# VH-VL binders against AP-3 complex subunit mu (apm3), part 4

Target 1, 249 residues: AP-3 complex subunit mu (apm3), of Schizosaccharomyces pombe (o94669r175to423)
Amino acid sequence: TNEFFIHVLERVSAVYQPNGKLAFGTVKSDMECKCQISGMPLLLLSLRPGTKLGNVRFHQSVNLKRWKQHPDQIEFIPPDGKFTLASFQTDFATQKSLPVVVEAKNKLDGRFEVRIRNTGKKSVENLKILITIPQALKSVTVTEGNYIFRASKYTHMEEGILEWSVKKLAWTSPALVLTGFLAPLKKDANSTEESSSYSKLEHLDLQYKLQGSTLHNFKVESLKMLNHPDKKSYKGVKHTIIAQNVSFR

## First folded at step 4 (VH-VL)

Design j22 (from c7D with light chain S93Y N94S; framework fv_firastotug)
Fold by ESMFold2-Fast, scan of step 4:
Structure j22 (fold): chain C 249 residues (1-249), chain A 125 residues (1-125), chain B 108 residues (1-108)
Amino acid sequence: as target 1 above (249 residues)
Amino acid sequence: EVQLVESGGGLVQPGGSLRLSCAASGYSISSGYYWSWIRQAPGKGLEWLARIDYDDDKYYSTSLKSRLTISRDNSKNTLYLQLNSLRAEDTAVYYCARAGYSSDYYTLGYGMDVWGQGTLVTVSS
Amino acid sequence: DIQLTQSPSSLSASVGDRVTITCRASQSVSSSYLAWYQQKPGKAPKLLIYDASNRATGIPSRFSGSGSGTDFTLTISSLQPEDFATYYCQQRYSWPYTFGQGTKVEIK
């Protein structure tokens, strides 16, 4: 009957340069809790000793006076059901590297290739690769997964977004490859017979989830019920990284 | 059902190295909060050596950190401990142990809920 | 380092007896970081109590834990033949993690 769960969600936004270097990155984290404890519990959540959360916003039930004196302790009276205990943000540049690596290559005659690898030690779930297609798309093949083309002008094979979806990419999987061909740019009505021209792919976005991993180096070490220390409750912590806006441009 | 089995012990020479393995069965080591290596010298108490968490954060005994390496291989469902520059005082039974957890969440407040049977390491000439 | 001192270091008891083991920390330890283990000769330790007072899965109701601050207690309300073992307390409150020296519960 008595349960308390903490889900640490880390939402990543990052922009990588074509050379693979990080231009900008932030991690927005939420401690989403679910409380099913009888009565009015007074809870103390302890982070790894020495942990200090910067840029943090707490639920209104948190004892801020205690937190200021002990930055690794969060004392609160939870509401029943779901609530967000704390939200905080850090710059990604000082954190661990993201596990999904993207290589996009523009080749001859409008051909392009997008290669995806999971270099981490956890499976990547619900992976979406959003490829901005700058002109009409002639054909696409993928080694795995499904794709959908969404034309910006409501006609097939015109400029738009190509969405490539893979439900799970294990860290032991070989690289996934998407190969596509662009149609040549339309010539001016008065132009001479000249070689075909093609735009280059310049923008890709990734979205995915990674279970059981954290980019912040903080740990939830314990949860104690201060006003009823003899009462038992089932406690748990889950960590999920959500890559929402990871751009390569 | 859930088991941990240590191996790699035996007689080793002073100054040498040892690499212990801890094979998990009945569950995946990718599902859990953290794992530890703990040793017990003959007739003495328990000594914590190293810990590795689900996110690969590693912790070491202060006195042994220069000689210890903890790691894991999810594909082999196995944990490892390497100890270098062995001395007679490293003679002990070495245990691996798992912290308690639930299927969807890692359980807080748990101690080590599953232990291996231990592997004896004897350091002598 | 936090030192855990158990008392007694050994005791002799009969089946049906109430057994009490104490664990004293050299400095205050949050109860959420205090656990108790049972170790039988030639075997690995087994988790009995975590968070000072919560029984681990499958542990009989005759085992109970209590305490806070620097003083913790493990109680066996009616000793059974399978309970003759060495018992250890353990803290994870401060680095490095430490165990008590152990309490041996022997047949009378």
Scores: ipSAE 0.036, ipTM 0.536, lowest interface PAE 4.3, mean pLDDT 82

Design j24 (from c7D with light chain S32R; framework fv_firastotug)
Fold by ESMFold2-Fast, scan of step 4:
Structure j24 (fold): chain C 249 residues (1-249), chain A 125 residues (1-125), chain B 108 residues (1-108)
Amino acid sequence: as target 1 above (249 residues)
Amino acid sequence: EVQLVESGGGLVQPGGSLRLSCAASGYSISSGYYWSWIRQAPGKGLEWLARIDYDDDKYYSTSLKSRLTISRDNSKNTLYLQLNSLRAEDTAVYYCARAGYSSDYYTLGYGMDVWGQGTLVTVSS
Amino acid sequence: DIQLTQSPSSLSASVGDRVTITCRASQSVSSRYLAWYQQKPGKAPKLLIYDASNRATGIPSRFSGSGSGTDFTLTISSLQPEDFATYYCQQRSNWPYTFGQGTKVEIK
């Protein structure tokens, strides 16, 4: 049985301002392929008409002359097994492309609240919320998922990172809520400077995976065998967004 | 909800032709996986007739390929099966089916997870 | 063409019974491309099992599939009233795709 698989992996790094505006974002994408086709096939992969890949690096088997004339067409002779067909990077400018929205609120007496919503139309998988805690943590309660607090051993005031993990956040799910309480800071009697009783949460990071979506707004349209057009093969294409460094400051 | 609805069946004389339609709703066939036409004669089992892939590759039953043409129209979100030179033994319910959703590979599918209700073709005179 | 032969062609069973249906291929079939369908009278077929052993969405846990090579099995661990139907195995390993002849599960 002849098989060819393409997995388009888009790794996202982004920084959002407190007002929700995107300050900076990049997407690094790889077309990871697996070839199990007998013989030496000459393949033509076509992208959605009008697609243009920026800052692209191709596998050595790609016909660059054809690609320059037709930027939505990639002609190549694949090696057997796994290989990377193309890698490309673009600036991520569209805020609405990322479905997970975080809202952090600082309340009275050291209480804080973090709300997470999936505003997209697909489930978010392996969601990890990393909350930077600026002082000692007293207690935490979550609506769903598990959490772990790791105090920084290099911090005099026992700041740390609270990791909140949610295996799946469906697009139909109501907001998930984490409520925490900070412990009052002990004032150093020998110091001229004193810490505030309670600091504000100001930094959160998200990590998650989203299946079947793309930030490049492109699609693998077709895969044909040019030197044997009557020979058929099984072919599959998969898109995954990996939000690996998404910061809210 | 994803649905497929067949139409165009009916009574036809031997040697005649019919064009069957399969209208998709709840998703776009331009982004789907692959689609097939499958028939079932009264009281008999299932027989695969034709397949069309997302990239317009077409496959036909070896015994029927000279008499069948499969096609699709993305703008109408509809699949078609043209039947020519019909014989009495072509009397059957004709089903349109879509390859199942796989979170792993959107163009491959894992089997026919959505089927229409079928349209009856009767070849008689 | 790959021929799929199902055994038995029909069986009679009662609610609560364990039912086993076998599908034998005339040549080796990758388990990744073997599926099982259920068809009730007057209705379209419904996907039960894909890749030989994976249950389709919404299919009860009493349905299970197994097998590799040329021998595949569908098992219903505790038959329910709604399970009286005809069952078909199907291969997508080689074109033309083929179905088994079907196994009718009847009420005693």
Scores: ipSAE 0.018, ipTM 0.515, lowest interface PAE 5.7, mean pLDDT 83

Design j26 (from c7D with heavy chain S31E Y106T; framework fv_firastotug)
Fold by ESMFold2-Fast, scan of step 4:
Structure j26 (fold): chain C 249 residues (1-249), chain A 125 residues (1-125), chain B 108 residues (1-108)
Amino acid sequence: as target 1 above (249 residues)
Amino acid sequence: EVQLVESGGGLVQPGGSLRLSCAASGYSISEGYYWSWIRQAPGKGLEWLARIDYDDDKYYSTSLKSRLTISRDNSKNTLYLQLNSLRAEDTAVYYCARAGYSSDYTTLGYGMDVWGQGTLVTVSS
Amino acid sequence: DIQLTQSPSSLSASVGDRVTITCRASQSVSSSYLAWYQQKPGKAPKLLIYDASNRATGIPSRFSGSGSGTDFTLTISSLQPEDFATYYCQQRSNWPYTFGQGTKVEIK
């Protein structure tokens, strides 16, 4: 059963300013391979023509001389089992936009609202929104999913993290909405002018997975066995975006 | 058995538009790597028109880019090609074709391994 | 655009003959993006060879491909009656993708 699988994992790290402007962002990609081919195959992986990998680090089996002449080709002799063929990083700003968009609004009397939309064409899986709550939380309602509040130890204002979880957000779904209310803070009698009755939400984080998409504009075009061109093998490529470090602050 | 069936061809006046459909059976177009539209004028060779990838990335022939729109509908398991401002030179058999596919993985896009039978478009006044 | 020129444009051959078709590109094409197709009258094209030298599923061993850079070759080692058809080379190295003009293999 000769088989070779490639799983392209793109891990997104990004920080957005409150106005939606990207402060910085990177996409760190790993090309995870699984090899079950008899003998000692010599493999050639071809990428989309013109592909240039930034900050790339290759498995020790890669023919670097060939790669320098043809930057979109990776020639290698795989070990058996699982291994990382290549790891590379790009500036997020030069790639496709993230499919999940967030709007957070602070309203009157301690009310706040967080709206989530999937603007892509693939379902988002295991979506988790981590909302930093700066003071005592009075109540929360969500249109879908589950939530849990985790209070910070030794907090002076009963601050914590509100975790909102949605198993699947289809691209056809209407916006998901979380509405919350903060409990008012009392001003000290001796320093009345220095305190606010309600703090503003200023920080939230997103975590999710997206199957079958790529942010790097990375595409595997072919996989060829150079030393046994007539030997049949089952080949497959899978792409997964993992957003586990996306902040809005 | 994997099949592609084109439809929407026929006689069209110059300056008009056409919308071709390519219905897939025996597999889901939500899987796979990419799909293309190719045409062939009577007695002539093959010409690549457009490509759409699994990630919805779209490519168009440079000479026809302003007149072409490629799209798909996963729920109907169908691919589409819209061509506007038709000219006599657009008379051809139009084919849709696919790369391979896998249920858990996109397949590597080698070449077009499955083709439809084609649909004839005739543009005349 | 990359232009692919096939040679010859047509040829006449007998069953059992060795047939060689050449495809020349106007600029360098990666072998990983060169394919060959067979088309019989009234039928859609059929994939024969991909990545310059890999035979597609179900294609007989008499068909073989080779080449790199700007020069590619399709060889039929012993022509059979069902092989009389038009053959096209195709590149995916640069968009727009292009096909050669075709080579018609006719019975002598």
Scores: ipSAE 0.015, ipTM 0.461, lowest interface PAE 6.1, mean pLDDT 81

Design j4 (from c7D with heavy chain Y106S T107P; framework fv_firastotug)
Fold by ESMFold2-Fast, scan of step 4:
Structure j4 (fold): chain C 249 residues (1-249), chain A 125 residues (1-125), chain B 108 residues (1-108)
Amino acid sequence: as target 1 above (249 residues)
Amino acid sequence: EVQLVESGGGLVQPGGSLRLSCAASGYSISSGYYWSWIRQAPGKGLEWLARIDYDDDKYYSTSLKSRLTISRDNSKNTLYLQLNSLRAEDTAVYYCARAGYSSDYSPLGYGMDVWGQGTLVTVSS
Amino acid sequence: DIQLTQSPSSLSASVGDRVTITCRASQSVSSSYLAWYQQKPGKAPKLLIYDASNRATGIPSRFSGSGSGTDFTLTISSLQPEDFATYYCQQRSNWPYTFGQGTKVEIK
């Protein structure tokens, strides 16, 4: 069977402000291809008209002369098997955003609450919430998933990372909630200063995968075989967002 | 097996609005690359109206974009088209159509491979 | 808008004849974005050809497409009785997408 697959992988780095607004966000994209076409096909990949790829690095089979004249067209002769056709970096497209929203609340007496919501239209997979814990943890409860506490190398205050894992967060799911209590840093003799003995949570990181979505207005529109137009092949495209460096601080 | 069925047509008064539905069966609309609405006035040719992509990116006919809204509801497996400020010239059979059907890898360059039977909209004078 | 003009607007042919329909664009259209559809009376359109020259699944080999730039052609090499229909070309190279005005093929 003659087949050609394009997997667009978007690796996301983003920082959100305390108010929930994006401070900055960049996407590093790889077009990972798998070629199972007999012979020496000459392929033309067409992107959405007007697309310009930033800081692009092409596979050596790409016709750079054609690309310079038509930045939304990539002509190439693929090797057999797996290869990276192009790698490029872009900012988030207009009105595009990551679907997972985090709300972290510091309460009285060392209590804290982290709420996670999927505001998108696709399920989020392999979600990890990394909560920086500034002092000893007394107790934790979660509405779903598993957690593990990883102490830092030097645990003078028993600082560490609380890793909360949820295999799947559907867009129709109710909010995920983690409630925790910090152990007091110092026993306050005065009851009016009790809350001063607890640090506040100020830093969270998210990691997850999202299938069938894109943060760029980049779209693969067609893939045509120029030298054998009568040769039939299955041509498919898949999009995956990999959020590995999403920080809330 | 795989079907798209339009509904919501019928007689509508000038100046009113209509909301057309396109119910998919035999597959999930969460699996696909893009969907379009196309209309055909009696005895006339085909006119493209709107497109919605897998990521909810939307495109509209330039002459109608102020009056059109395309949307979808994955939980109901249904696509919608809203058309406001109706005129006699909006009388037509309205079709919904899809391109691609894979939830993993979406086919490229395939065109609109599945169409509904169409729903007639008549705008009375 | 890209305008697509089909010729002829109507034709009559006998079973077994070779039928050629042309589609001319007002400006250049990438062949990767040109398709042909068949519409039988009272029915929705059916995809025949995509990317100018690729037959859709289940479409008989007598149907073929060709062309590039502004000139595209649909050919039926040996007309059958079930080929009585109106044929439309369509471009999606630029927004808004547009269709040709249609070509009606009448048998005999």
Scores: ipSAE 0.148, ipTM 0.616, lowest interface PAE 3.7, mean pLDDT 83

Design j5 (from c7D with heavy chain Y106Q T107V; framework fv_firastotug)
Fold by ESMFold2-Fast, scan of step 4:
Structure j5 (fold): chain C 249 residues (1-249), chain A 125 residues (1-125), chain B 108 residues (1-108)
Amino acid sequence: as target 1 above (249 residues)
Amino acid sequence: EVQLVESGGGLVQPGGSLRLSCAASGYSISSGYYWSWIRQAPGKGLEWLARIDYDDDKYYSTSLKSRLTISRDNSKNTLYLQLNSLRAEDTAVYYCARAGYSSDYQVLGYGMDVWGQGTLVTVSS
Amino acid sequence: DIQLTQSPSSLSASVGDRVTITCRASQSVSSSYLAWYQQKPGKAPKLLIYDASNRATGIPSRFSGSGSGTDFTLTISSLQPEDFATYYCQQRSNWPYTFGQGTKVEIK
């Protein structure tokens, strides 16, 4: 059986400021391959013309001289089985944006609202919104998905993480809304007046996967076998964006 | 909906050549799938002929390789099969088919999930 | 070339019967590359099972596939009148792709 598979995994980390501006963003990418080709094939992987991989680390089988002359071409002799062909890291381009938009609002009397929308062209999968709750949580409702409150082990204020999970958010879906209420804080134990006050939500984290998309405009255009013209391989390419460390502060 | 429609069949004389077309609608053939041509002689089983990938990599039946050419035209959203030096044994219904989309790999599909209705080719004088 | 041999070549069964069709490969075939197709008279083939055991979209649960290596089976647990057809196994593990010779299932 002659087959070669490439899985391009892009792991994104980003921190957004309260005003919605990106403070920090980076994408760590791996080209994970699986080779089941007989003999010693010499393979040429061609990327979208003009592609430049910055801060790249190649598998030892890669012809670095060819890559230096043609940055969108990777020539190599693969080992059998699984291996990482290349790893690279780039900062977010100014014009690039993640497909999930989050709007969090603190409202009156301890009410808060978290609204999410998919503005991209692909469905978002396994979406988790991790909301840091600074005090006791009274109640929560969601328009879709499931939620779980996980109390911090050592917190005297009943602080914790509210995890909102949505299996799939299609790009045609209306905005999804989580509404929550915080329990009122009692100020001083020596005070006879009950003062209702509420901390504001100041931290959210997003996690999700996006299939068939790339943040680098990265695309495998072709995979050719150069030295064995009588051999053919069954080939496949998969692109996955993994948002693991996307924070809103 | 996704649809494939074959055309170009009919009566052909022995020794002649044939060019079949497969027009795709409801999706773009530049989307990263692969496509195959399969034939079926009257009353007999299925025979795989040729495959073309999104990157124009081509595969042929070993018995027919010297007589077959598979190609595609993205601007016309159409696939082609040319068969030369026709023989009576080439009489068959010719199908084009696309590989189904895999949830795992964009261009690696599972079995052929969309087929045309076929075009009959009869080789006789 | 990998040859796929189906057994039986034809069978006649009653509505409600369990039908099993076997596909044997001359060489080992990865289960990830074995498929089953149904073809009714005068129509194009229809994908039933891919990767040996996964039902294609819209295929009734009475159809199931199993197997690995050189031995694969298609089972119809409760035969219906609309299941009158010829069934083909196919491998795409090695070039050239090959089909089995087909199994004709006649009802009534």
Scores: ipSAE 0.017, ipTM 0.435, lowest interface PAE 5.1, mean pLDDT 81

Design j6 (from c7D with heavy chain L108I; framework fv_firastotug)
Fold by ESMFold2-Fast, scan of step 4:
Structure j6 (fold): chain C 249 residues (1-249), chain A 125 residues (1-125), chain B 108 residues (1-108)
Amino acid sequence: as target 1 above (249 residues)
Amino acid sequence: EVQLVESGGGLVQPGGSLRLSCAASGYSISSGYYWSWIRQAPGKGLEWLARIDYDDDKYYSTSLKSRLTISRDNSKNTLYLQLNSLRAEDTAVYYCARAGYSSDYYTIGYGMDVWGQGTLVTVSS
Amino acid sequence: DIQLTQSPSSLSASVGDRVTITCRASQSVSSSYLAWYQQKPGKAPKLLIYDASNRATGIPSRFSGSGSGTDFTLTISSLQPEDFATYYCQQRSNWPYTFGQGTKVEIK
């Protein structure tokens, strides 16, 4: 019944340009642990060789002197139950791209199309697409999932957020497609410019999660009990990416 | 019980290519942490060749990286090793080995805890 | 590349003997990344010790590992007939992973 588990949670914020290029991205990571080991174990957690955690905050039990000598090793005496061993934040612009690709197209007569594709090798879970609608929405169709339109309260344009939800997007899935039509705007008779009856979609946000994936170039490699070498414990590690603020504009 | 079974060995001509398979049973390779290919020439020691992780990160020995490709197919629960431009010195028993276990939590702190029996590859004309 | 040198390369021992095998690394190796394997003729290697001192599941208590830095040791406290085999140390501290050349434990 001696158990120790580590859940590495990576919360992602990113902004993509219309051309698909990443403008900036950051990952806030937590090493969330659950300890059910009897006595007072002295544990040594080893990360992938060469790993260096920047901007890191450790739990009070961590031996900071040892960590400064060996940046890929974390020595600690865990509290019983659940706790956060370490929290850190890194930029990910130069590491890995996110697996969900978005194509948004503004077409003729207020028609627009949003295509979503999973280019990774793992399923995307609890996918939510938040599309900013700049004027009254006439109609919407989706190839999969559910949608809800929420009108803004302080505008005269009947603008709002179209929320499109898909429980699972497998990496083998065809592209998900949302097609919508904007209602035409009343033209100003005094306009000196050629004004369109329709605004263009310019902004959408994604939220989703990935199990068993990591954006950082680090992995938990081993866990050793230094003061009780013959004591056996069931040990495991789990990685989850949580994309909470991924914008396309 | 968890098992790994290698196949694809045999007699191969110099300059040819080799594709080895490692079929896993008793667990899913999509849930483990990483897998390695190791070889052993007759009467010689062990030589690590390549590693593939749960997220498809790949690692190769520096001397062989230009000739090696490691891959997997989760739907077939099988790992692969491709070795090109074969030479007589590539004659060896090739093993696949696992580190980890079948769960969304993978085992940490292990070396290779499960090995296949190996498949003999002989490179000669 | 980190080179692992085992000593002795071979040894002769009798049942009941204490056997000690040393593994020396050309560069410092974290103890969390050193393992020992046993290989019997015609068989695949078997994990004995991981993280320098942790015994793998099902491995008898007569096997123990120790060491840190560049010097690591595998000890068999009371050699049994089934222990005549070749033993390898292995590091995963740096890429590429490397094995020692092996130590053959033979009957006297």
Scores: ipSAE 0.019, ipTM 0.519, lowest interface PAE 4.8, mean pLDDT 82

Design j7 (from c7D with heavy chain Y106E L108M; framework fv_firastotug)
Fold by ESMFold2-Fast, scan of step 4:
Structure j7 (fold): chain C 249 residues (1-249), chain A 125 residues (1-125), chain B 108 residues (1-108)
Amino acid sequence: as target 1 above (249 residues)
Amino acid sequence: EVQLVESGGGLVQPGGSLRLSCAASGYSISSGYYWSWIRQAPGKGLEWLARIDYDDDKYYSTSLKSRLTISRDNSKNTLYLQLNSLRAEDTAVYYCARAGYSSDYETMGYGMDVWGQGTLVTVSS
Amino acid sequence: DIQLTQSPSSLSASVGDRVTITCRASQSVSSSYLAWYQQKPGKAPKLLIYDASNRATGIPSRFSGSGSGTDFTLTISSLQPEDFATYYCQQRSNWPYTFGQGTKVEIK
């Protein structure tokens, strides 16, 4: 059967300040296609009317003359199999909200708390919170999910990365909490715990996936075969946001 | 090969609640399809009620949104529709239907290709 | 909501006749999101046409669809005995999805 699929992958990079305010954000998007149509189809992909793609680079089969006249239309002759139709990038023009909100607090006596909420309308999948631990970790408790501590090598403070994994965070879920305790820093062999000091948590990273949403505010509306209008094809599109480089520092 | 079977219909009193089930066979409802509930009053046309996507995103008829809840249970491969505050006007055959493809893609330019047989709901007393 | 109005609401025809059913939308509908269904008494609807003009799998060539914008048409070029049924147009261009009121094709 004749089939054509479009997967719009949006890879997010963002840096948030400790207070939760966005300092910087960018989204790199790829239109990954799979073509299983017999012959040489001439396809027209229409985006939501008025769409303008930033820093766009097209596959060599795209009719650039048509696109320059109609920026929401992409006309092309696809190769067989998998290919990238277009790649484009936008920076956050204003303060954009991502669906996952993180609050990290340093408490007394080496205690810290990381609180995660999903404030969007879609479930967040495969959520990983990577917490940079600046010194030896004493204990950790999480309300949900699993954690793994990976100590850095060739350091004197036993620092490392604490990876907290949550398979699914629904938008209706209550906040998830991780509570941890750092082991005290000793300045000499005779120091007691009361005379010890603690470093503060200053860096964490998020990774997650979100289905069915877009940060570019665009949508694939239709795909038509111009040169063989009577030829049938089964067409599908999906949108995936992949947050791989979201930092709080 | 792919089949949908509705159940849970019958005689219900006004003011009551209704919970319908739609059991799928020959495919997994977690496969990337989306599913809808449609009803048809005796001698009348088709009315769209609700849709649920593979990612649990839900859409409802504007006139019925306060009374409808659509859900699914992937472990039972079953879809559900709950309708509250039943009225005589809710008397209808209720259908579940599939659209989309078995990947995690939403179908473009396609209709509902698989329908259940329907289950009759009569609201009377 | 987008309202779909079918014309006529019913018609009488004989085997071999050409039948045309029209669907008019209250606002523009992308042709990629217009479908036609056939429903026989006591049965669930069956998909006939999708994307305004593409026949679904197993649908005879006598069924054809056309149209764009607000005006769409379903044509049966030579009516067969099994084609006496009610026909519905449907749009999924905008949520909520809506159906036309139906056109009943009856034997003369």
Scores: ipSAE 0.018, ipTM 0.440, lowest interface PAE 5.9, mean pLDDT 81

